# Ledger of designs, part 14: VH-VL binders against Counting factor-associated protein A (cfaA)

Target 1, 212 residues: Counting factor-associated protein A (cfaA), of Dictyostelium discoideum (Social amoeba) (q54z64)
Amino acid sequence: QFISIQKYDFSGNCKNSSDSASSFEASSESAAICMQNDLLSGIVTNEGVCLIFNEVPTTFIISTKGDYIVRSIYDINDNNCQGGIIENKAIEIDECFVECADDYHGSTYLFSTETSLNYPSNTFMEISYNGECDGQWKTSFNYLQYYIVNKCNVAHEIETHTFSVGCNSTSSWVSEYAGEVCTVEPTVTTSYPIVDNCGDLDNSNFIDYCNI
Key: E = the ipSAE of ESMFold2; O = the ipSAE of ESMFold2 at other seeds; V2 = 0.75 times the mean of E and O plus 0.25 times the DockQ between their complexes.

## First folded at step 4 (VH-VL; framework fv_libivirumab)

Design C8 (at its last look DockQ between E and O 0.63; V2 from the best seeds 0.00; counts 0 for: grease 19.3 > 18.9)
Fold by ESMFold2 at other seeds, fold request of step 12:
Structure C8 (fold): chain C 212 residues (1-212), chain A 123 residues (1-123), chain B 112 residues (1-112)
Amino acid sequence: as target 1 above (212 residues)
Amino acid sequence: QVQLVESGGGVVRPGRSLRLSCAASGFTFSNYAINWVRQAPGKGLEWVAIIWYDGSNKYYRDSVKGRFTISRDDSKNTLYLQMNSLRTEDTAVYYCAKGGYTYGFRSYYFDYWGLGTTVTVSS
Amino acid sequence: DIVMTQSPLSLSVTPGEPASISCRSSQSLLHRNGYTYLDWYLQKPGHSPQLLIYLGSYRASGVPDRFSGSGSGTEYTLKISRVEAEDVGVYYCMQALQTPLTFGQGTKLEIK
């Protein structure tokens, strides 16, 4: 089974819930909405894979009964997830919820499990895989991150700075906008080449894929 | 109590080789990417190279590619920088710095730095 | 390579007064994940560098709240609300978006 993590446009209310101790409890009960048209990005991962989630080293494991997902959090920059778990959190499967950073900032998520590998079309994808570095990532992938192309996102630290992601067969790009909405000409667009890099031996290969 | 201690610096003539070591303690060395950063006398900081936690990925600044090799020995908790074909512009204090990795060619911030070891290339 | 340009290259500040250091990048440091990969370091006299600010605005552990980072696009600012004697040293911005990682030239802060 695979764990699917979908990030949506922020739809909750974080008033009086900016404390780290109560953010999951308060936000998930009353306000979160996960509509497919609001999907911004996501992760598909195998269980127990070390990845970065919200800038913190993290593993996800499906509970023994399959009722929830355990998020295990590790020390910053522990990119091997072997330095000991500092916190475990239980995440309800198929329940839309908000994780608040402060009164005005949060993220809306939906966690699910799937028996086959699925990911949306019209995405730019970053893929980690092991084994022979031959581009055949589906048989040995660790996780993938995807970004819906041409969707308006809010930059993490400021509400008035927005951006969108695009790609083609040779490049990806990030277009930035000066306002709260991505409906005017971008102020800057930054382009990146498509990555296809091999790790040493049978370890830590990665590839970009423009899935449009 | 994270500790990083560089060694192996010295004075050499151009074209010669040196190997720097960085001994690590106070953290699980095998879980972290480690970097080399240098500082020429009276100048600013210059990133040199990174090696990922499992040694699977290595990246270098252009001016040292083909001449310098970063490596690690997790059984000794030690990072190395093999510096071949040294040039006078390689003269600097060399620091090791504990950091993270991200997908592609970017790295996270350096949360701990060593004290540095001095390399002087002249004659 | 992403070029990082700091200004001023040197400043002299009366204790208790604010200070501001600017950093400009040759391209945006915003990643598609929504984070800005810009760090600030302080190298005190006779010491190795220490992290002050990461991801544009987050203070490192043990850094006083008189230090703050801000910015967007290609312009970034480190502010010290009230300069103290221990703040003397050279400040560097660094982009951590892509290799080669690159630093600004440094800003030397002195007390008047």
Scores: ipSAE 0.625, ipTM 0.815, lowest interface PAE 1.3, mean pLDDT 84
Fold by ESMFold2-Fast, scan of step 4:
Structure C8 (fold): chain C 212 residues (1-212), chain A 123 residues (1-123), chain B 112 residues (1-112)
Amino acid sequence: as target 1 above (212 residues)
Amino acid sequence: QVQLVESGGGVVRPGRSLRLSCAASGFTFSNYAINWVRQAPGKGLEWVAIIWYDGSNKYYRDSVKGRFTISRDDSKNTLYLQMNSLRTEDTAVYYCAKGGYTYGFRSYYFDYWGLGTTVTVSS
Amino acid sequence: DIVMTQSPLSLSVTPGEPASISCRSSQSLLHRNGYTYLDWYLQKPGHSPQLLIYLGSYRASGVPDRFSGSGSGTEYTLKISRVEAEDVGVYYCMQALQTPLTFGQGTKLEIK
């Protein structure tokens, strides 16, 4: 089975002005609450894969236990998740929750399980392979990360600015915008070639896929 | 406590070789990518090379590619930099730095540095 | 290669006054995951470099809250709200988005 992590648009504050901010806060609501907001990005992974959580800079492994999905948190620089577990965080399957990276930034997440591979259209995808990169990624991938194209995202910084992701068959790009709204004209756009064959000098076992 | 201790520096003539070592303790060495960063006298920091946690991927700055080889021995918790065909511009303090490899999905910062070992290449 | 350019190259500050150091990259350091792969390091005289700020704006463990990082696109700033004697040294920005990893040329902070 696959574990799916979906990041939805978030319009809230993570700062607790009446009490000391904790290093972690979570509230759980039904999946329907998340799904009324725009989907921004997501991860689909097999159990036991060492991952980075985009919204909180942590390294973790995801597993299932009964009605829960458990993240085992490791040191951020642990590339292999073989060190000691710092913390275990559990979330009920098909519940919506908020994760705060700091006082200023948070995101709304839905953790779910799937028996078959599902991912949305209109996405730029980065795919990690298990073993050989032979183009048959759907049957051999380790995990994949997708980003909804042309959706406005808030960057993970104290000074607020926004960005969107785009792609075509030959390139992907990130367009940045001043302030809290993605305006018509970006302040900067950075383009990258589509990497559709892993095994190069800068990294192996990953490919790009523009799914439009 | 995390420690990185470099050794193997010295004074050599151009064209010679040196092997640097970085002995690691206080963390699970085999789980982390490790970098070499150098600093010429009175100059800024310059990244040299990285080796991934599993030893499978190695990357170098262009000026040392083909001359320097990064390697690791996880049984000894030790990182190496084999430096061949040394040039006067390789004169620097060489630091071992924990963390730091780059890719779209995963990128890390250098949270711990060693004290450095000095390499002087002169005639 | 991504080129990192710092300004000023040196500055002298009276204790208790603020300081600001700029870093410019030849391309944006924002990844599509929403993080800016820009780090700041301090090298005190006679010491190894130490991490101050990672991923654009996050303070490293033990770093006082008078240090802050900000910026977007290709322009980044390290601010010290109230300079103290222990802050003297050379400050470096580094991009960690792509290999080769590249540093700025450094900014020397001195006390007047």
Scores: ipSAE 0.633, ipTM 0.801, lowest interface PAE 1.2, mean pLDDT 82
Fold by ESMFold2, look of step 9:
Structure C8 (fold): chain C 212 residues (1-212), chain A 123 residues (1-123), chain B 112 residues (1-112)
Amino acid sequence: as target 1 above (212 residues)
Amino acid sequence: QVQLVESGGGVVRPGRSLRLSCAASGFTFSNYAINWVRQAPGKGLEWVAIIWYDGSNKYYRDSVKGRFTISRDDSKNTLYLQMNSLRTEDTAVYYCAKGGYTYGFRSYYFDYWGLGTTVTVSS
Amino acid sequence: DIVMTQSPLSLSVTPGEPASISCRSSQSLLHRNGYTYLDWYLQKPGHSPQLLIYLGSYRASGVPDRFSGSGSGTEYTLKISRVEAEDVGVYYCMQALQTPLTFGQGTKLEIK
């Protein structure tokens, strides 16, 4: 089974809640919604893979009964997730929830499990895989991160920056906009070549894919 | 207590080689990327090289590619920099710094630095 | 390579007054994951560098709250709301978005 983590447009209200940005907050005051057309980005991962979630080393494991996901948090820069678990959090499967950064800002998530590999169309994808570095990532991937192209995202800053992601067969780009709304005209656009990088001895292979 | 101790610096003529070591303690060395950063006398900081936690990826600044080799020995908790074909512009204090890459090409900040070892390349 | 340009290169400040250091990058440091990969370091005289600010605006542990980081586009700023004698040294910005990792040329802060 795979773990799917989807990030949506912020749909809650964090006023008078805990100011802990990385904690799950159960609240009867706020009902999060996760509508498909509000999807911004996501991760599809195997269980127990060490990855970076919200800039901290993290593993995700499906509970024995299969009714929740355990998020285990490790020390900053613990690239191997072997330095001991700092905190465990239980994440309810198929329940839309908000993680707050402050009273007015947060992220809306949906965690789920899937028996087959699924990811949306119209995405820029970053894939980590092991084994032979032959581009055949679907059978041996560790995780993938996808970004819906041409969707407005809020940066991890208070109230000032928005951005969108685009790609084609040779490059990807990030367009930055003034304020909290992506206007028609970006202030800065930065382009990147498509990555296809092999790790030593078929370890830590990375490939980009524009899934248009 | 996290500690990084550099050694192996010295005075050498151009074209010679040196091997720097960085002995690590107070953390599980095999979990972290480690870097070399240098500072020429009276000048600013200059990143030199990084090696990933498992040694799978190494990156270098262009001016040292082909001459310097970063490596690690996790059984000895030691980072190395083999510096061949040294030039006068390689004269600097060399620091090892803990942190950087978690996956892909992005880096985190360097959370701990050593005290540095001095390399002088002069005729 | 991403070029980092600091201004001013030196700064003389009366104790208790504010200070501001600018850093400009040759491209945006905003990653598609929504984080800005810009760090600030202070190197006090005779010491190794120490982290002040990471990811553009996050204060490192133990750093006084008179230090703050901000920025947008390709322009970033480190502010000290009230300069103290212990703040003397050379300040560096560094981009952490891609290799080669690159520093600005440094800003020397002195007390008037």
Scores: ipSAE 0.636, ipTM 0.826, lowest interface PAE 1.5, mean pLDDT 84
ESMFold2, look of step 6: ipSAE 0.580; ipTM 0.795
ESMFold2 (binder alone), look of step 6: mean pLDDT 91; pTM 0.947
ESMFold2 at other seeds, look of step 6: ipSAE 0.617; ipTM 0.816
ESMFold2 (binder alone), look of step 9: mean pLDDT 91; pTM 0.945
ESMFold2 at other seeds, look of step 9: ipSAE 0.552; ipTM 0.790
ESMFold2, fold request of step 12: ipSAE 0.484, 0.569, 0.577; ipTM 0.758, 0.802, 0.804
ESMFold2 (binder alone), fold request of step 12: mean pLDDT 91, 91, 91; pTM 0.947, 0.946, 0.946
ESMFold2 at other seeds, fold request of step 12: ipSAE 0.533, 0.555; ipTM 0.779, 0.793
ESMFold2, look of step 13: ipSAE 0.600; ipTM 0.806
ESMFold2 (binder alone), look of step 13: mean pLDDT 91; pTM 0.947
ESMFold2 at other seeds, look of step 13: ipSAE 0.592; ipTM 0.802

Design C9
Fold by ESMFold2-Fast, scan of step 4:
Structure C9 (fold): chain C 212 residues (1-212), chain A 123 residues (1-123), chain B 112 residues (1-112)
Amino acid sequence: as target 1 above (212 residues)
Amino acid sequence: QVQLVESGGGVVRPGRSLRLSCAASGFTFSNYAINWVRQAPGKGLEWVAIIWYDGSNKYYRDSVKGRFTISRDDSKNTLYLQMNSLRTEDTAVYYCAKVGYSYGPWKYYFDYWGLGTTVTVSS
Amino acid sequence: DIVMTQSPLSLSVTPGEPASISCRSSQSLLHRNGYTYLDWYLQKPGHSPQLLIYLGSYRASGVPDRFSGSGSGTEYTLKISRVEAEDVGVYYCMQALQTPLTFGQGTKLEIK
């Protein structure tokens, strides 16, 4: 069983806004919508696996319990997750929810479980292997992160600007746009080669895959 | 509360070796990546090396690769930089700097710095 | 390797006036995850560097709100809304997107 974390575009007022003046506005503000056309990116990880990432200061398991996905955090030296749990964090399964940075900016998330995966089309993927690189990542991956190609995203916590991700069989790129929309010429585009086997650098345990 | 204290600097001639230490306190040392950053007299900051929290990954600037070795001893909360085949251009104050992880696993900002130790390589 | 270029190399401001420091990267520092991997550090005379801003715009703990970071693409700015005497020193930007980590050459801020 896999744990799926999906990030969706969000427009409108956040649930914590104090500006709501009527009951129909309050109802509209409390509505979270996770529609396929608004999907921006996602993460998929194996359920019940003790996960250790090179750049995180802790070890954790993501698992399910009843109607919740639970992240159990362990000391980093506990590579089998056999010691005491330091902290548990719970997220309700299949509940679309909004996470707000302020009254105008937020993201919509959906945490779910899947028994089988259809790898989404029109995505750029970064895949972490459990075993040997160069082949069987679909059955032997640690986790994967995907980004919807040609979808407009809002950049985090700087001046308001947007970006989109693109790829083909040989390269991926990020195009950046001034302001809130991606319908104009990009101000900058940065390109990267597709990494199709494990390397010796900071991405040594990852490969890239353009699923067009 | 969080404190990093460098030591081991000194004056040496070209071709000699020095070993720098960085003693850490006030945080769980074994959970964080730590960097060495240097600054030549009157010049800017220059990144030297990083070691991952578990010691598995080490990266160096090209000019010190093969000459410098970063290591750690988590039982002593101490970071090391073994500097071999020293050159005059290695003359600098050497700082150790701790990586923060507030907003995800891939953030490399330096939230705490040591006081520095001076290395002078002169003939 | 990513090259970081700061401008101006030095500036003098009267106390209470604003100051602006620019940092340019040889490629964008925006990651596909939506974060900008740019930090700002201040080194006061005779002191170690200290963190001011991380991930483009987030203020470090204890940093006054007169400091702000902004920017997009390859052009980034550190602004001080009202310069105080204790702000004297050399300011550095650093990219943290990839190794080797690289700093700008520094901008020296002095009081007139």
Scores: ipSAE 0.574, ipTM 0.760, lowest interface PAE 1.5, mean pLDDT 80

Design D11 (from B02t with heavy chain I50V W52S Y59K)
Fold by ESMFold2-Fast, scan of step 4:
Structure D11 (fold): chain C 212 residues (1-212), chain A 122 residues (1-122), chain B 112 residues (1-112)
Amino acid sequence: as target 1 above (212 residues)
Amino acid sequence: QVQLVESGGGVVRPGRSLRLSCAASGFTFSNYAINWVRQAPGKGLEWVAVISYDGSNKKYRDSVKGRFTISRDDSKNTLYLQMNSLRTEDTAVYYCAKGGYSYGYKYYFDYWGLGTTVTVSS
Amino acid sequence: DIVMTQSPLSLSVTPGEPASISCRSSQSLLHRNGYTYLDWYLQKPGHSPQLLIYLGSYRASGVPDRFSGSGSGTEYTLKISRVEAEDVGVYYCMQALQTPLTFGQGTKLEIK
């Protein structure tokens, strides 16, 4: 069993609440509410893995408890989530969840469980794995993060800027655009090599995969 | 209360060695990447090295690669920097900084030590 | 290596007036996760550096709201809405997108 977190585009308004916190959770609703929008990225993970949350700069462990998926939230610098828990947040399985960064910018998340490993095509993937890197990450991975290529994303806490992700067999890139909508031509594109072999002396428990 | 306390600095001649220590308290040391950052007299900050929380990843600036070795002893909550083949350009205050970079993760230096001074002169 | 360039190298500001410090990177610091891997640090005279802003725009614990970070692509700005005497020191930007981690040259803020 895997836990799936899917991030969808959000075009609604995150109306300011009486709580003046810059990031807050607006609501949880049926899965169909998320599916009205484009899928932008996602995480597929085993339970108990220390993950980075995309909307608020924290780390978390995710687990299941009855009909709920629970995130135990830690400081962003805590690399293994064994320090102090800052907060526990629970959401019902198969519920759509809105997380707001400010009054007008937020992300919509769908939390679900899956019986088999599944991830979409046309993605750039970053795969965290256990033990030796031998090309068999599917049996030993901790989590994978995927990004849908050529979809417009809003940069976190940079309210007037957007970006898209792309890749091919040798490189991945991030293209940035001025304003709230991805334009025909990006203002800057930054490229990175694909890391797909574990022969490095500097052992990293990550590989990149362009799933086009 | 988070504290980082550096020690081991001193005055040495070029080609000699020093080992710096950074004693950590007030947080779960084994959960965090830790960095060494230096500052030459009257100059800016210069990143030197980082070690991941589990010690599996170590990164260095090019000018110290092969000469400096970062390590940690989690049982003693202590970070080390073994500095071999010291050069006059290594003269600086050396700071220990909590937090760091590792592949795929977001980091920042939320706490710094008070520094230990290394002077390399002939 | 990513090169970080600050401007101006020094600023003199009347207390209560705003100040702005710029930082340029030789490549964009935006990661595909949507965060900008830029930090701002302040080193007060005789003190160790301290964190002001992380991931582009997030204020560190205890940092007053008069400090703000912004920017995109290769251009970033630290703003102080009303400068106070305690803000004197050298400000550094740092990229944390990739190793080697690199700092700008520093900007010295002085009171007029």
Scores: ipSAE 0.678, ipTM 0.839, lowest interface PAE 1.2, mean pLDDT 83

Design D2 (from B02t with heavy chain W52S S56R K58T)
Fold by ESMFold2-Fast, scan of step 4:
Structure D2 (fold): chain C 212 residues (1-212), chain A 122 residues (1-122), chain B 112 residues (1-112)
Amino acid sequence: as target 1 above (212 residues)
Amino acid sequence: QVQLVESGGGVVRPGRSLRLSCAASGFTFSNYAINWVRQAPGKGLEWVAIISYDGRNTYYRDSVKGRFTISRDDSKNTLYLQMNSLRTEDTAVYYCAKGGYSYGYKYYFDYWGLGTTVTVSS
Amino acid sequence: DIVMTQSPLSLSVTPGEPASISCRSSQSLLHRNGYTYLDWYLQKPGHSPQLLIYLGSYRASGVPDRFSGSGSGTEYTLKISRVEAEDVGVYYCMQALQTPLTFGQGTKLEIK
């Protein structure tokens, strides 16, 4: 089975929350609460894979235990999750929660389990192979991360800087916008070639896939 | 306490070889990518090479490709830089620096060694 | 390769006054995950470099809160709210978005 981590648009303010800004503290709600916000990105992973969590400087291994998904949290510099466990955090399967990295940056997450591989359309995907990149990623991936194309995201710098992700069969790009909304022309667009072969340190065991 | 201790520097003529070592302690060495960074006298920092936590992936600055080889021995908690065909422009203090990921592009150097000096002169 | 350019190259500050150092990249350092892969390092005279700021704005362990990082797109700033004598040294920005990792040329901070 797979574990699905979906990241939704965060419309709150962590500075004014009752949660600790420096912790993985979560308030649990039903999946329907997350679904009222825009889906921005997500991860689909096998159990036991060492993952980097984008909202705080930690790495984690994720597993299931009864009705819970458990994250075993390691220092961010422990890139294979073999050091000491800092903390184990449990969240109920199919519950929505908020994670705050600091007073101004947070995300809304939904953790669920899947018996089959599911991922949304209109996405740019980064796929980690469990071994050699042989073109059979749907049967041999370690984990995959997807980003919804043309959705407005808030950068983890200041609240007033936003960006969107785009791709086609040969390129992906990030378009950045001044202000809180992606409604004017981009101030900068950075393009990258689609990498469909594992080949160097930055792309070893990884490929890109534009799912349009 | 995390420590990185470089050794193996010296004075050599152009075309010669040196092997630098970086002895690590105070953390689980096999869990981390490690870097070599150099600094020529009176100049800025220049990244040289990285080796992944499992030793399978390496990356080099273009000017040292084919001449330098980064490697690690996790049983000894030691990083190496084999420097062949040395040039005068390789003259620098060489630091090892802990950090870097192939996953997620998170590269930052939370700990550095004291450095070892390499002088290439005729 | 991503080129990193710092300004000013040298700065003299009276103790207790603020200092600001700029860093420009030849392309944006924003990753699709929403983080800016920019680090700041300080090299005190006769010492090894030390990490001050990572991922654009996060302070490293033990770094006092008078240091802050900010910026977006291709423009980044390191600020020291009240400079102290121990802050003397050369400051470097580094992009960590892609290999080869590249440093700015450095900014030397002196006390007046």
Scores: ipSAE 0.595, ipTM 0.790, lowest interface PAE 1.4, mean pLDDT 82

